# Miniprotein binders against E3 ubiquitin-protein ligase makorin (MKRN): the designs that were tried, part 36

Target 1, 323 residues: E3 ubiquitin-protein ligase makorin (MKRN), of Arabidopsis thaliana (Mouse-ear cress) (q6ids6)
Amino acid sequence: MSDRILCKFFVHGSCLKGENCEFSHDSKDPPNNVCTFYQKRICLYGSRCRYDHVRAASNLPLSSDSESLDRSISTTPSRHLQQQGDNNDGDKSSNVYCIHPREYPICSFAAAGDCPRGNQCPHMHGDLCNTCGKKCLHPFRPEEREEHTKECEKKQKHIEALKQSQDIECSVCLDRILSKATPGERKFGLLTECDHPFCIQCIRNWRSSAPVSGMDVNSTLRACPICRKLSYFVVPSVVWYSSPEEKKEIIDIYKAKLRSIDCKHFNFGNGNCPFGASCFYKHAYSDGHLEEVVLRHLGSQEGETVITDSIRLSEFLGGLQIF
Key: E = the ipSAE of ESMFold2; O = the ipSAE of OpenDDE; V2 = 0.75 times the mean of E and O plus 0.25 times the DockQ between their complexes.

## First folded at step 16 (miniprotein)

Design z6 (at its last look DockQ between E and O 0.78; V2 from the best seeds 0.72)
Fold by ESMFold2, look of step 16:
Structure z6 (fold): chain B 323 residues (1-323), chain A 83 residues (1-83)
Amino acid sequence: as target 1 above (323 residues)
Amino acid sequence: SKVKIVVTVEGDPEELKRIARSLRFLARKLGLKVEVTIETDGTTITVKVEGSPEEVEWFRMLLEILAKKYGAQVTVVEIEIKE
């Protein structure tokens, strides 16, 4: 059960590494003798390579009798290239390996966005990232390529969201929310149940107001100042959304942050949270067990079922009173 | 069940222009009968609001938020209740 590739020097009786060879000396293991580095003209070992140097197939029907030397594509001596060296042990000094291209650096100027030497640069240029436009993707390090691609797309998505958010004005003060002087002021206050934009300061000041005693404080302050839909939480965000899916994502990220904080109103099961299923805080009992939420079904005139509200399990078990 | 209030807002002239613009916008959005007058010296605006007690209080709370934001002083100078 070996996944190693058969050593061509062992097969021909010329491998002196013996038990220390990184290739298989089991003649039943599969051969893969073609050097992919030679196919790309970057193998530095030539005739000492353990892999076969087979020329790539032509895209033309015409045959070529040309034989090329096994020299690397690099034309300049580089301090980045390692010289071939012998081992300190005499019985191991005759073994060499094909150099892996992962060890080659890419040009830092091209990776930063602009190489002054262009296509005459002696260093390897990375592949182009279509998102940022920089030649920063190492051709032979797929993990670095994936990492850059994910972070670059995340950064670009945020930049585009900021650009699309620039003209949005607060529904109370009419200021462009992202034109405010400080970063702390450049925040939207999202309401979960409507799409009216507010700057964070205006909606928080609304929620901290003192209405006259004839008005129900919670239903007044938790309502949108414009459309009166109730939203129990204000979600701060540095960007506005273009779709309901993007709104949900913003809310879910904020909700996840708050789930680590115990709800004061739930009070480990000893109190009742007035926010119900809308509460973003943790509803945990004293033993750490979480309250489960059961959705309430609503009927319609057409017989359709619409799930628009939810009920806390504590409300389902209502009337349990313990002194 | 109608209430009329008259409110004066005193402050910096440029901030009062911003407050007046917001109050007119809110009046349209809320469907309220509101008259906003910038006085001749530009340091005072007069706001007349008419509606149900709830509607008038709702608008007054928004007016107070705007005044606080821009450092303006609010004074309710008249209240008229029609039973």
Scores: ipSAE 0.673, ipTM 0.915, lowest interface PAE 0.9, mean pLDDT 73
Fold by OpenDDE base, look of step 16:
Structure z6 (fold): chain B 323 residues (1-323), chain A 83 residues (1-83)
Amino acid sequence: as target 1 above (323 residues)
Amino acid sequence: SKVKIVVTVEGDPEELKRIARSLRFLARKLGLKVEVTIETDGTTITVKVEGSPEEVEWFRMLLEILAKKYGAQVTVVEIEIKE
């Protein structure tokens, strides 16, 4: 079995170690579900941990420097106090606390994969999850089963999407996007209005280009380099989508992330955002109150939102180091 | 009006082969009349583009992105405007 555990940072397109990573960058390798807190013996979740409780076999040779500190502890003779044992045979009714089956923990070894004790295990084995092949489904906790199934299917779908994304080439530079030398460049730049694949670098460079005088700069830079369809924003993604629904989900997750980030131009009400109520960022005041969506129709007579200020949406989006 | 532009791209021979491959792909995808010649020394590629002013500029912008990515130098050698 390949002892290679998939790099968590690689799965998120954020591994800076590249080929020098201690973890696998092959999407075929099992995800690193190991609990680092359990390895450090500080996991407070115990059997309820969402991560695999695998101890690294520390083959640290125990240097057996048994220095025999021969401390002669003196034998002071403690006196025989004969306390008379009154034999009160109090009927210890063993309150067999019938632990409800719902409170029994499942076998952590069976939940991680195979239990070495098999059917002779004194612990309850969970039911088999059809997605991960592990006996991790608690028989008497339907809510935990449903949560596990949903998270497991979502993780599996993401691994499959990453696998399918490996062969996607950038329409400009023809590099396999996920195989780029620089790990930070291993991202797709999704366009909202077309399905042409770009690496994040090529589409950012396009949006930062300077056309010769006489072309509509805004329309040219917002256009897809291949099909000329206008897309107002570029969505960075570590995966390419297989369906329109997946594309929409990626875009909606990204829009939700942007809405949680305070707008630097609004500056808690002390600034002016050139995007107004159409800003992708949070317009909250210092008290946490949201700006009321006054639909400032930036009424340019021709329904094009002329962003009058020189801050190109590309520069605004380019300066976002999306961690 | 049609515009013809001739552009040279100078750089590393292996990076120029990558640029030339990308330019030929882009030309085909955009439906543009583009000729890409790798010179005999392999250190220069000559790119001839013919089309509308907009098409030529669009292709030039893509060429500049590729050249910058690979550290190649772009020189515009000839511009011909055909009425």
Scores: ipSAE 0.740, ipTM 0.943, lowest interface PAE 0.5, mean pLDDT 76
ESMFold2 (binder alone), look of step 16: mean pLDDT 79; pTM 0.727

Design z7 (from e6, 74 letters changed; at its last look DockQ between E and O 0.74; V2 from the best seeds 0.71)
Fold by OpenDDE base, look of step 16:
Structure z7 (fold): chain B 323 residues (1-323), chain A 81 residues (1-81)
Amino acid sequence: as target 1 above (323 residues)
Amino acid sequence: KVKIVVTVEGDPEELKRIARSLRFLARKLGLKVEVTIETDGTTITVKVEGSPEEVEWFRMLLEILAKKYGAQVTVVEIEVE
């Protein structure tokens, strides 16, 4: 009875070799726990391999069929160069291209969750990520492990921040902001100088209100509706923050986004931006160079406070189609 | 000191939401505000007492809420002491 080892791929209906498989496709044959990589001298787990490190005994029977095909091909007497027979037994070092451990791909099924082949999988399973519970960490690629860990922790923190944000109510309308019927309204309006939560709609409506004559309109509209602290900027966010550091990150990401958008009022140098160098948008010319921030110290000697017409931030916010 | 009386007319369920928000805002701002839902439920009466600035601040919040819910705001009475 030939000790044929059962094809691991056949057991899982995934043998692409079919009848040309070196392994048995008879379900009665013993399960192959042998390390195919060790048989090929390419097993990188060494003594830590979960498979048996058995070398295939090369019992190829030398079938001695010496069929004597006598083909008499003839004559030509090429010269007696005395090749001194240096018997270099050229050890045909079969260049077993030892594929480095780093070049082996991990099992995509194990990396996505559970591998249906479990411990019988012919592919290398990654190490378990403690954050996502998936076998996605490549054992021999520390850079990919670090990248995955960093991105996985970032995603997990974002999910937790979203969860904590679900119960946050608008300080004006008392709606749970993330539960609003209209998806576009499911945004917080963050104030830079206080931690009062507002839906983006209520804080925009406040910023666009018309106080009666006699109030400082600019101070009133820039004040928090609850605590009166002035915030010159409103940051739209899909998440509420749990720490000052997270708040700063949200604000800095948004400021960076605005700095990537060309200022419509500057218009590549063809316009006049009322905010000048204090604009949150990019002041780039048509050639891509940035406006030099000449801090015009208007050291006009004469104490005429040129009340630069207080260009209402409302006009600027009204043109923000936040896509 | 200023006292204003404001009526807000609209849908009864939206007016209950406005009234809840106004009572919350009054408490958070430390303002003397009375919010009465009238017997028909289609009108709420809002009495606000305070400084001119406090009254205007609260009126602005009321208008934001009314506009959000499609309610109509009418100033009925203004008393100045």
Scores: ipSAE 0.747, ipTM 0.947, lowest interface PAE 0.5, mean pLDDT 77
Fold by ESMFold2, look of step 16:
Structure z7 (fold): chain B 323 residues (1-323), chain A 81 residues (1-81)
Amino acid sequence: as target 1 above (323 residues)
Amino acid sequence: KVKIVVTVEGDPEELKRIARSLRFLARKLGLKVEVTIETDGTTITVKVEGSPEEVEWFRMLLEILAKKYGAQVTVVEIEVE
């Protein structure tokens, strides 16, 4: 009983043999730590390998990797081999220790940021991600490395945008927009044609105001309260921008999100949307085809599609602009 | 030219916020505006002078701030030219 060797598949959670396993599933039993890939000169982990790199007794470096092709008919009566690539042997009757490097999991503690066992850890540690500082990049899964790098950079970019947004004050109420009490209050209302910051509440209330005397409602309420530049819509955002490119990205992402939602005013062609081609929501008929885009004239005849952003924000306020 | 006098009544702390915002907006819009917090602290008096459109624009901003902070707005005086 004391002669049992710990199953390395069990240790990594990859043993499918269960109770029929030839090796121990008791974590107290000793492991076989010798790396067979190293002895074949094909260990891709190098110094990152958790198994012992013991050179076989030989008068020269390994002359070939033909040992991985030991499929002699006299030794392998197989019908259901999972064929593994190249010189890796898939014959389990001879080499149950041959886990392809891609299939070897990385240490979850190192991947989470810190492994308490450090260099004495028997598990493979991932490569360091320079962006998040975690050892989470699997050395032999380039698709996972690329996916993490892409996701991690997006996450870091968002965190940096939030940090840069912390001190920005609303041009009407002067409150720091991201210091408000609730997540729904911690939103900017972007105007496409100017860079004046507003909290979503203040710009929404502006767009729902009732101008008096001879002021034109459409021109007044679509205008920035500070610079009077006309913007057809207000784009809510949890972050502010530091460049025109970032502003465009925020606007494009918001438009794309709304285009995935069926417009309730269009109602699959059975209703009338007051925003027409300026509407951000999807105008799809019942069969799924989209309404043809009718280009809005931008000259002196602007305003055929009226108060796009204010009406959308008024839906969130539950009332008409005139209040 | 139009001159209006507006009073805003409400909670003293919120009126201080309103007054600060109104002074900022007056500077940003280039308007002649006087904001006075009355001695009781529950009223501010706002005197604004400009073109009819400029005065109405500022009045709309004042009403947005008052609504946000639960304050009551009353136009006390209007003088044209």
Scores: ipSAE 0.650, ipTM 0.907, lowest interface PAE 0.9, mean pLDDT 72
ESMFold2 (binder alone), look of step 16: mean pLDDT 76; pTM 0.687

Design z8 (from e6 with G31N; at its last fold request DockQ between E and O 0.78; V2 from the best seeds 0.74)
Fold by OpenDDE base, look of step 16:
Structure z8 (fold): chain B 323 residues (1-323), chain A 81 residues (1-81)
Amino acid sequence: as target 1 above (323 residues)
Amino acid sequence: SKVKIVVTVEGDPEELKRIARSLRFLARKLNLKVEVTIETDGTTITVKVEGSPEEVEWFRMLLEILAKKYGAQVTVVEIES
């Protein structure tokens, strides 16, 4: 019984060699665990390969049938062209284009989860990502492995942050913020200077309140409803933070987003922004150059701090169409 | 000086229960002397707040935010100085 190993490509109906296959196409033969990369002398796993490093024995039977067919074909004259036989034995180095293992794609099924072909898959399976449990890490592309690992960890941290955020209640209305009926209200209003959670609606309503005459309106409206710490800025977020570093990241991402949006009051230099260089929005002219932050030290000689009129944060917040 | 205010909030009985819960929570967090009574019909809550003028106003502003959120009507009934 010839110890023929079953063609793994034949088992999957994908053998392009057909009858010229060096592997068995009989379904009764043992399954092929042989490393095709080792057979091609291109296996970089060496002794760590999950497949058997067997070389195909070239048992071409030398059929010795020396049938002596004597056909006497005739004598036409030997013109002595001195073929200087430059025996350029052109070593037809069959340019076995050894496709570098880096150029082999990983199995898309294994990268998505489980490959239905398992170890019999004709394609290279990636290494296991410890974060997502998928065989998606390319063995020979360290840059793609690093990119996947970084993005996978970022996604996992975001899922965990969302999970922890589910039980956070608004300090005013006591609603679980992420469980609000209206999807647009499922946002936190982060305060820069304290860690009191608010739904975006309650903190906006506070910022738009009208205190009775005699209170400093600006200090009152900018104060946290719970601890009275002043926060000039309210950051909308879909997640609550577990660390000061995550809070800073949320704030910095939001500030970066606002800096990409053209200031409606500056209006490409045709308007006057009441916040000047302290504006969170982009002050770019129509040609794309930025307003130079001339720190106008209004060194007015007389120490009257011209408290430029209390530009109500309400007018600023009212123009925030949060798309 | 201490100020005392009496405020009524009128609205849906279930929304008023939510307002009353929030007001009692806020009173504890702000360390304010606040009494919240749900009237017998459940359509009105009476809120008595005692404190400094600033503390009373701060709590009134929170009450108005809650009332506005739930579509309830706020009436200041009494102010004692």
Scores: ipSAE 0.762, ipTM 0.951, lowest interface PAE 0.5, mean pLDDT 77
Fold by ESMFold2, look of step 16:
Structure z8 (fold): chain B 323 residues (1-323), chain A 81 residues (1-81)
Amino acid sequence: as target 1 above (323 residues)
Amino acid sequence: SKVKIVVTVEGDPEELKRIARSLRFLARKLNLKVEVTIETDGTTITVKVEGSPEEVEWFRMLLEILAKKYGAQVTVVEIES
């Protein structure tokens, strides 16, 4: 049987034709889809061409024929104009087997960081992302470029924060907080009114202590064990901050989670929620108990403090006996 | 007024070294007169704390947190006013 050309969409996981594909889904078949119109220097699709633009001979130096005066009157739309939802059917009349530039996938090896074929790769390489150093930015999908850039910068910011947090020790136990065995233990307990670092376990144990009679429980347990500044909230965080702005961001994200959880229609039992068991908001009464049906939707709740379970604060604080 | 307490902490020798290190650090940070002695058997620490009643109780609460974390037993053996 005759040789088949490897489907470039199959190798990138984007072939929609499956069994009906005219190209091979066998990775051993050759990937060459050379554009014959490019070889003849008459391909009108340019960089948006479906087929590979491979130079036929080295003794024919490239000179631009598109600079002639006759081409200034052409009615053939450029690839830029065809990206705004007005597809000109004229680009299909030349019997050219090219695809629109937005539809052309980029090389998965280059996008992952290293293409063994280098500059001789028959697939389009993405533009370099300066943040991650990978050739993963599709030249003709600006919305994907923007999304990657935003997400990649977010990931890099998080990685940098983790690196800066590695050596921070708890002010009580002196353990390096991020060296603990489990993810639940690898958390800081951030206090809003001071900058002393604590592991989440040590500050929780402080807050659940029972001071002897004669000490005000609230002012003692809500105080920082080191500097005695009062902080109402303990904010769990997987990273530590290096600036007041980063601290505020961590606190604001935690506050937003609290606001996103409390259902305003439930209003601590004083109202009716029209969505009932389908509501994603936390249905907590004023004493902290949860409405029975809410617990099914809280399974991904790592990092929250006492918001996820219905307990009274007095029950939490009263549980330690000294001896 | 000044109060003195003597506390013993019994536990695993390696965990007691960690507790002793933390107690000495906390004593410095809280500006408290604290003596921490690892006894010859290595399974007991003796801690002597002097300060106001509030300062001594504050330090004792921190000591209990450390003992709980490392599975050590705490006994207050002496209180002097």
Scores: ipSAE 0.698, ipTM 0.919, lowest interface PAE 0.8, mean pLDDT 71
ESMFold2 (binder alone), look of step 16: mean pLDDT 79; pTM 0.735
ESMFold2, look of step 17: ipSAE 0.680; ipTM 0.918
ESMFold2 (binder alone), look of step 17: mean pLDDT 78; pTM 0.733
OpenDDE base, look of step 17: ipSAE 0.760; ipTM 0.952
ESMFold2, fold request of step 18: ipSAE 0.683, 0.692, 0.690; ipTM 0.919, 0.923, 0.920
ESMFold2 (binder alone), fold request of step 18: mean pLDDT 80, 80, 79; pTM 0.754, 0.754, 0.741
OpenDDE base, fold request of step 18: ipSAE 0.753, 0.753, 0.753; ipTM 0.949, 0.949, 0.949

Design z9 (from e6 with G31D; at its last look DockQ between E and O 0.39; V2 from the best seeds 0.63)
Fold by OpenDDE base, look of step 16:
Structure z9 (fold): chain B 323 residues (1-323), chain A 81 residues (1-81)
Amino acid sequence: as target 1 above (323 residues)
Amino acid sequence: SKVKIVVTVEGDPEELKRIARSLRFLARKLDLKVEVTIETDGTTITVKVEGSPEEVEWFRMLLEILAKKYGAQVTVVEIES
């Protein structure tokens, strides 16, 4: 087995050591996924680390006692209680407007928590929501039950995501991002291509840095400060994700928000957007119709490489007043 | 070639302790030869960085971000090639 470990930076075309790299630049060599910080017990990312939290195996022989606890799940049968009771009694035609049970409101106190009248309440108590512990589910309105359950689960998931986000530190300044003094700075800057956490301020400052002449400015500023993986986009978020799916959701929500904002450079067709159809903002005309994505195949034969001046993403990010 | 730079960062003693902590963390994350000394008065930190020109510049850029965040002043004192 090759004892050479693949350079993490080389895999991303971002190794600054070149031939002087201690790690392999052969793509056939095994990737070093081990977290050296976890081995040193100083990994700040915990279970969210992209690197394998393998402790160096002390060769203690794991004794193999595989006790097979075969817990037989006993299927207790559903009792069909048939009770038939016939009772016949009579005629008094009092027009009791039988309000359908669906039209009865649930007790607002029980729906908020505990009803002080308990079982003696003259109002119908809702069923218990398993997520919030409140008697808020209307017994006869399945639509309202489903709506409550969905919104309650979404809210609970958001609270849990916020709780898990409290201990996330910025990879540059080591501040707990959600504990920053200034409320406007209590935002993560998510990178699309890596899971290194940054506060929005540190990643904005990185994107606005001036590298010395000789570095590819665009690649340098778009690189992650830690892993050098390129991310063209920075997503501001109040929460840090626990899964790739949640990360995608945060990114997609933010992209959808940007697509609802009119592009200042397109200016309802009166301007020129340097990003054209690849703009994250809405290219709508004054009548509300969208710019048709004419893939201009610039099939013009004449080899004038219009050097589209690489409009620095910095100018675009500088105009992002994130309200 | 290896380049060595010496950089001073001047500022508030408590903010400089935070900068020094971050720089030492970044040095370990980036696998860079960095020495961070807090001077005796606590108002200055001396940062020595040794590496490739690109590694040194990468670390300098991180140092400037930290200094700017905390209102500290950065001075490049020495560059050895």
Scores: ipSAE 0.755, ipTM 0.949, lowest interface PAE 0.5, mean pLDDT 77
Fold by ESMFold2, look of step 16:
Structure z9 (fold): chain B 323 residues (1-323), chain A 81 residues (1-81)
Amino acid sequence: as target 1 above (323 residues)
Amino acid sequence: SKVKIVVTVEGDPEELKRIARSLRFLARKLDLKVEVTIETDGTTITVKVEGSPEEVEWFRMLLEILAKKYGAQVTVVEIES
């Protein structure tokens, strides 16, 4: 019950289960010569498999372990090792190890895009990735295929977003934002509450302007210069969006980055944040627990309850409302 | 009440063309009475803005952003109505 059989994938450096593996990653533990893949009808080696393909009528049976039956069966893995090695060694020595197909590496030249040996290559070629056009998908490692597919599609989605962003002009300076001289200038400044495009420099300069006395600085400078909608944060981005879903993704990534930073205005509960529920920074008290967001219920139309606003507990108890 | 200001912008002729283009676009988007004149030598723009005090100030802040961006010099003359 406590006996362990050496993981053959670990021995060949191809076990992807790590800590979740059911078999031993200790090279001193004995290997098992009984093929479990045959029992599941997934062994691709057939009669060339080094491991024994045990049948119900075989005189080399595998016994089940059971403490309730007898303590003598606690040595079962030792019997499996002895029976497999001793009984089969004489006439099967040419098949020392059964190498499962997921253990074979794919050809690095084919994976990079072109194998000079073509169909004469002695190594396995990966399946074609339709996105990048390379033979880099290992046929028998679904987790690696999924990982590549996700990263490759993400890369191509970003490239397509860049292509679609090339002609977008700033609403202030009318320059094409991605044609600017430096990488720092090649950024959009997104406003959360409207869709007017700005280069990051123009919108930051707007927010650092000095209006004359008599104008409310906060409501003036945090407004969109074009439509006057208030947006408390400017979100930098190297691409523009073509859909509300893409805009939300850009904002959420930036928001997640800022949530790890304590809000200086909240000041661990000792201050009042003027951004309220719209704040991207962390509102944590001194003991580390987070400020609760209390939803404000509004009346319903036609008998439904509609929730359209949220407030933070600090806003609920504080006297000043954020605009 | 309405106010009227006159702003002169001096700088490189190519950058002033960009500034003038942007100012005309902004005037349309903000629905403001703005006249932009590129002077004969191309090194000066004259901008006349008429509107409420708040509208004129809003436009002037945008004009200053553009001038700063393109290294142009701004002189503001206020004219009351």
Scores: ipSAE 0.659, ipTM 0.904, lowest interface PAE 0.9, mean pLDDT 72
ESMFold2 (binder alone), look of step 16: mean pLDDT 79; pTM 0.730

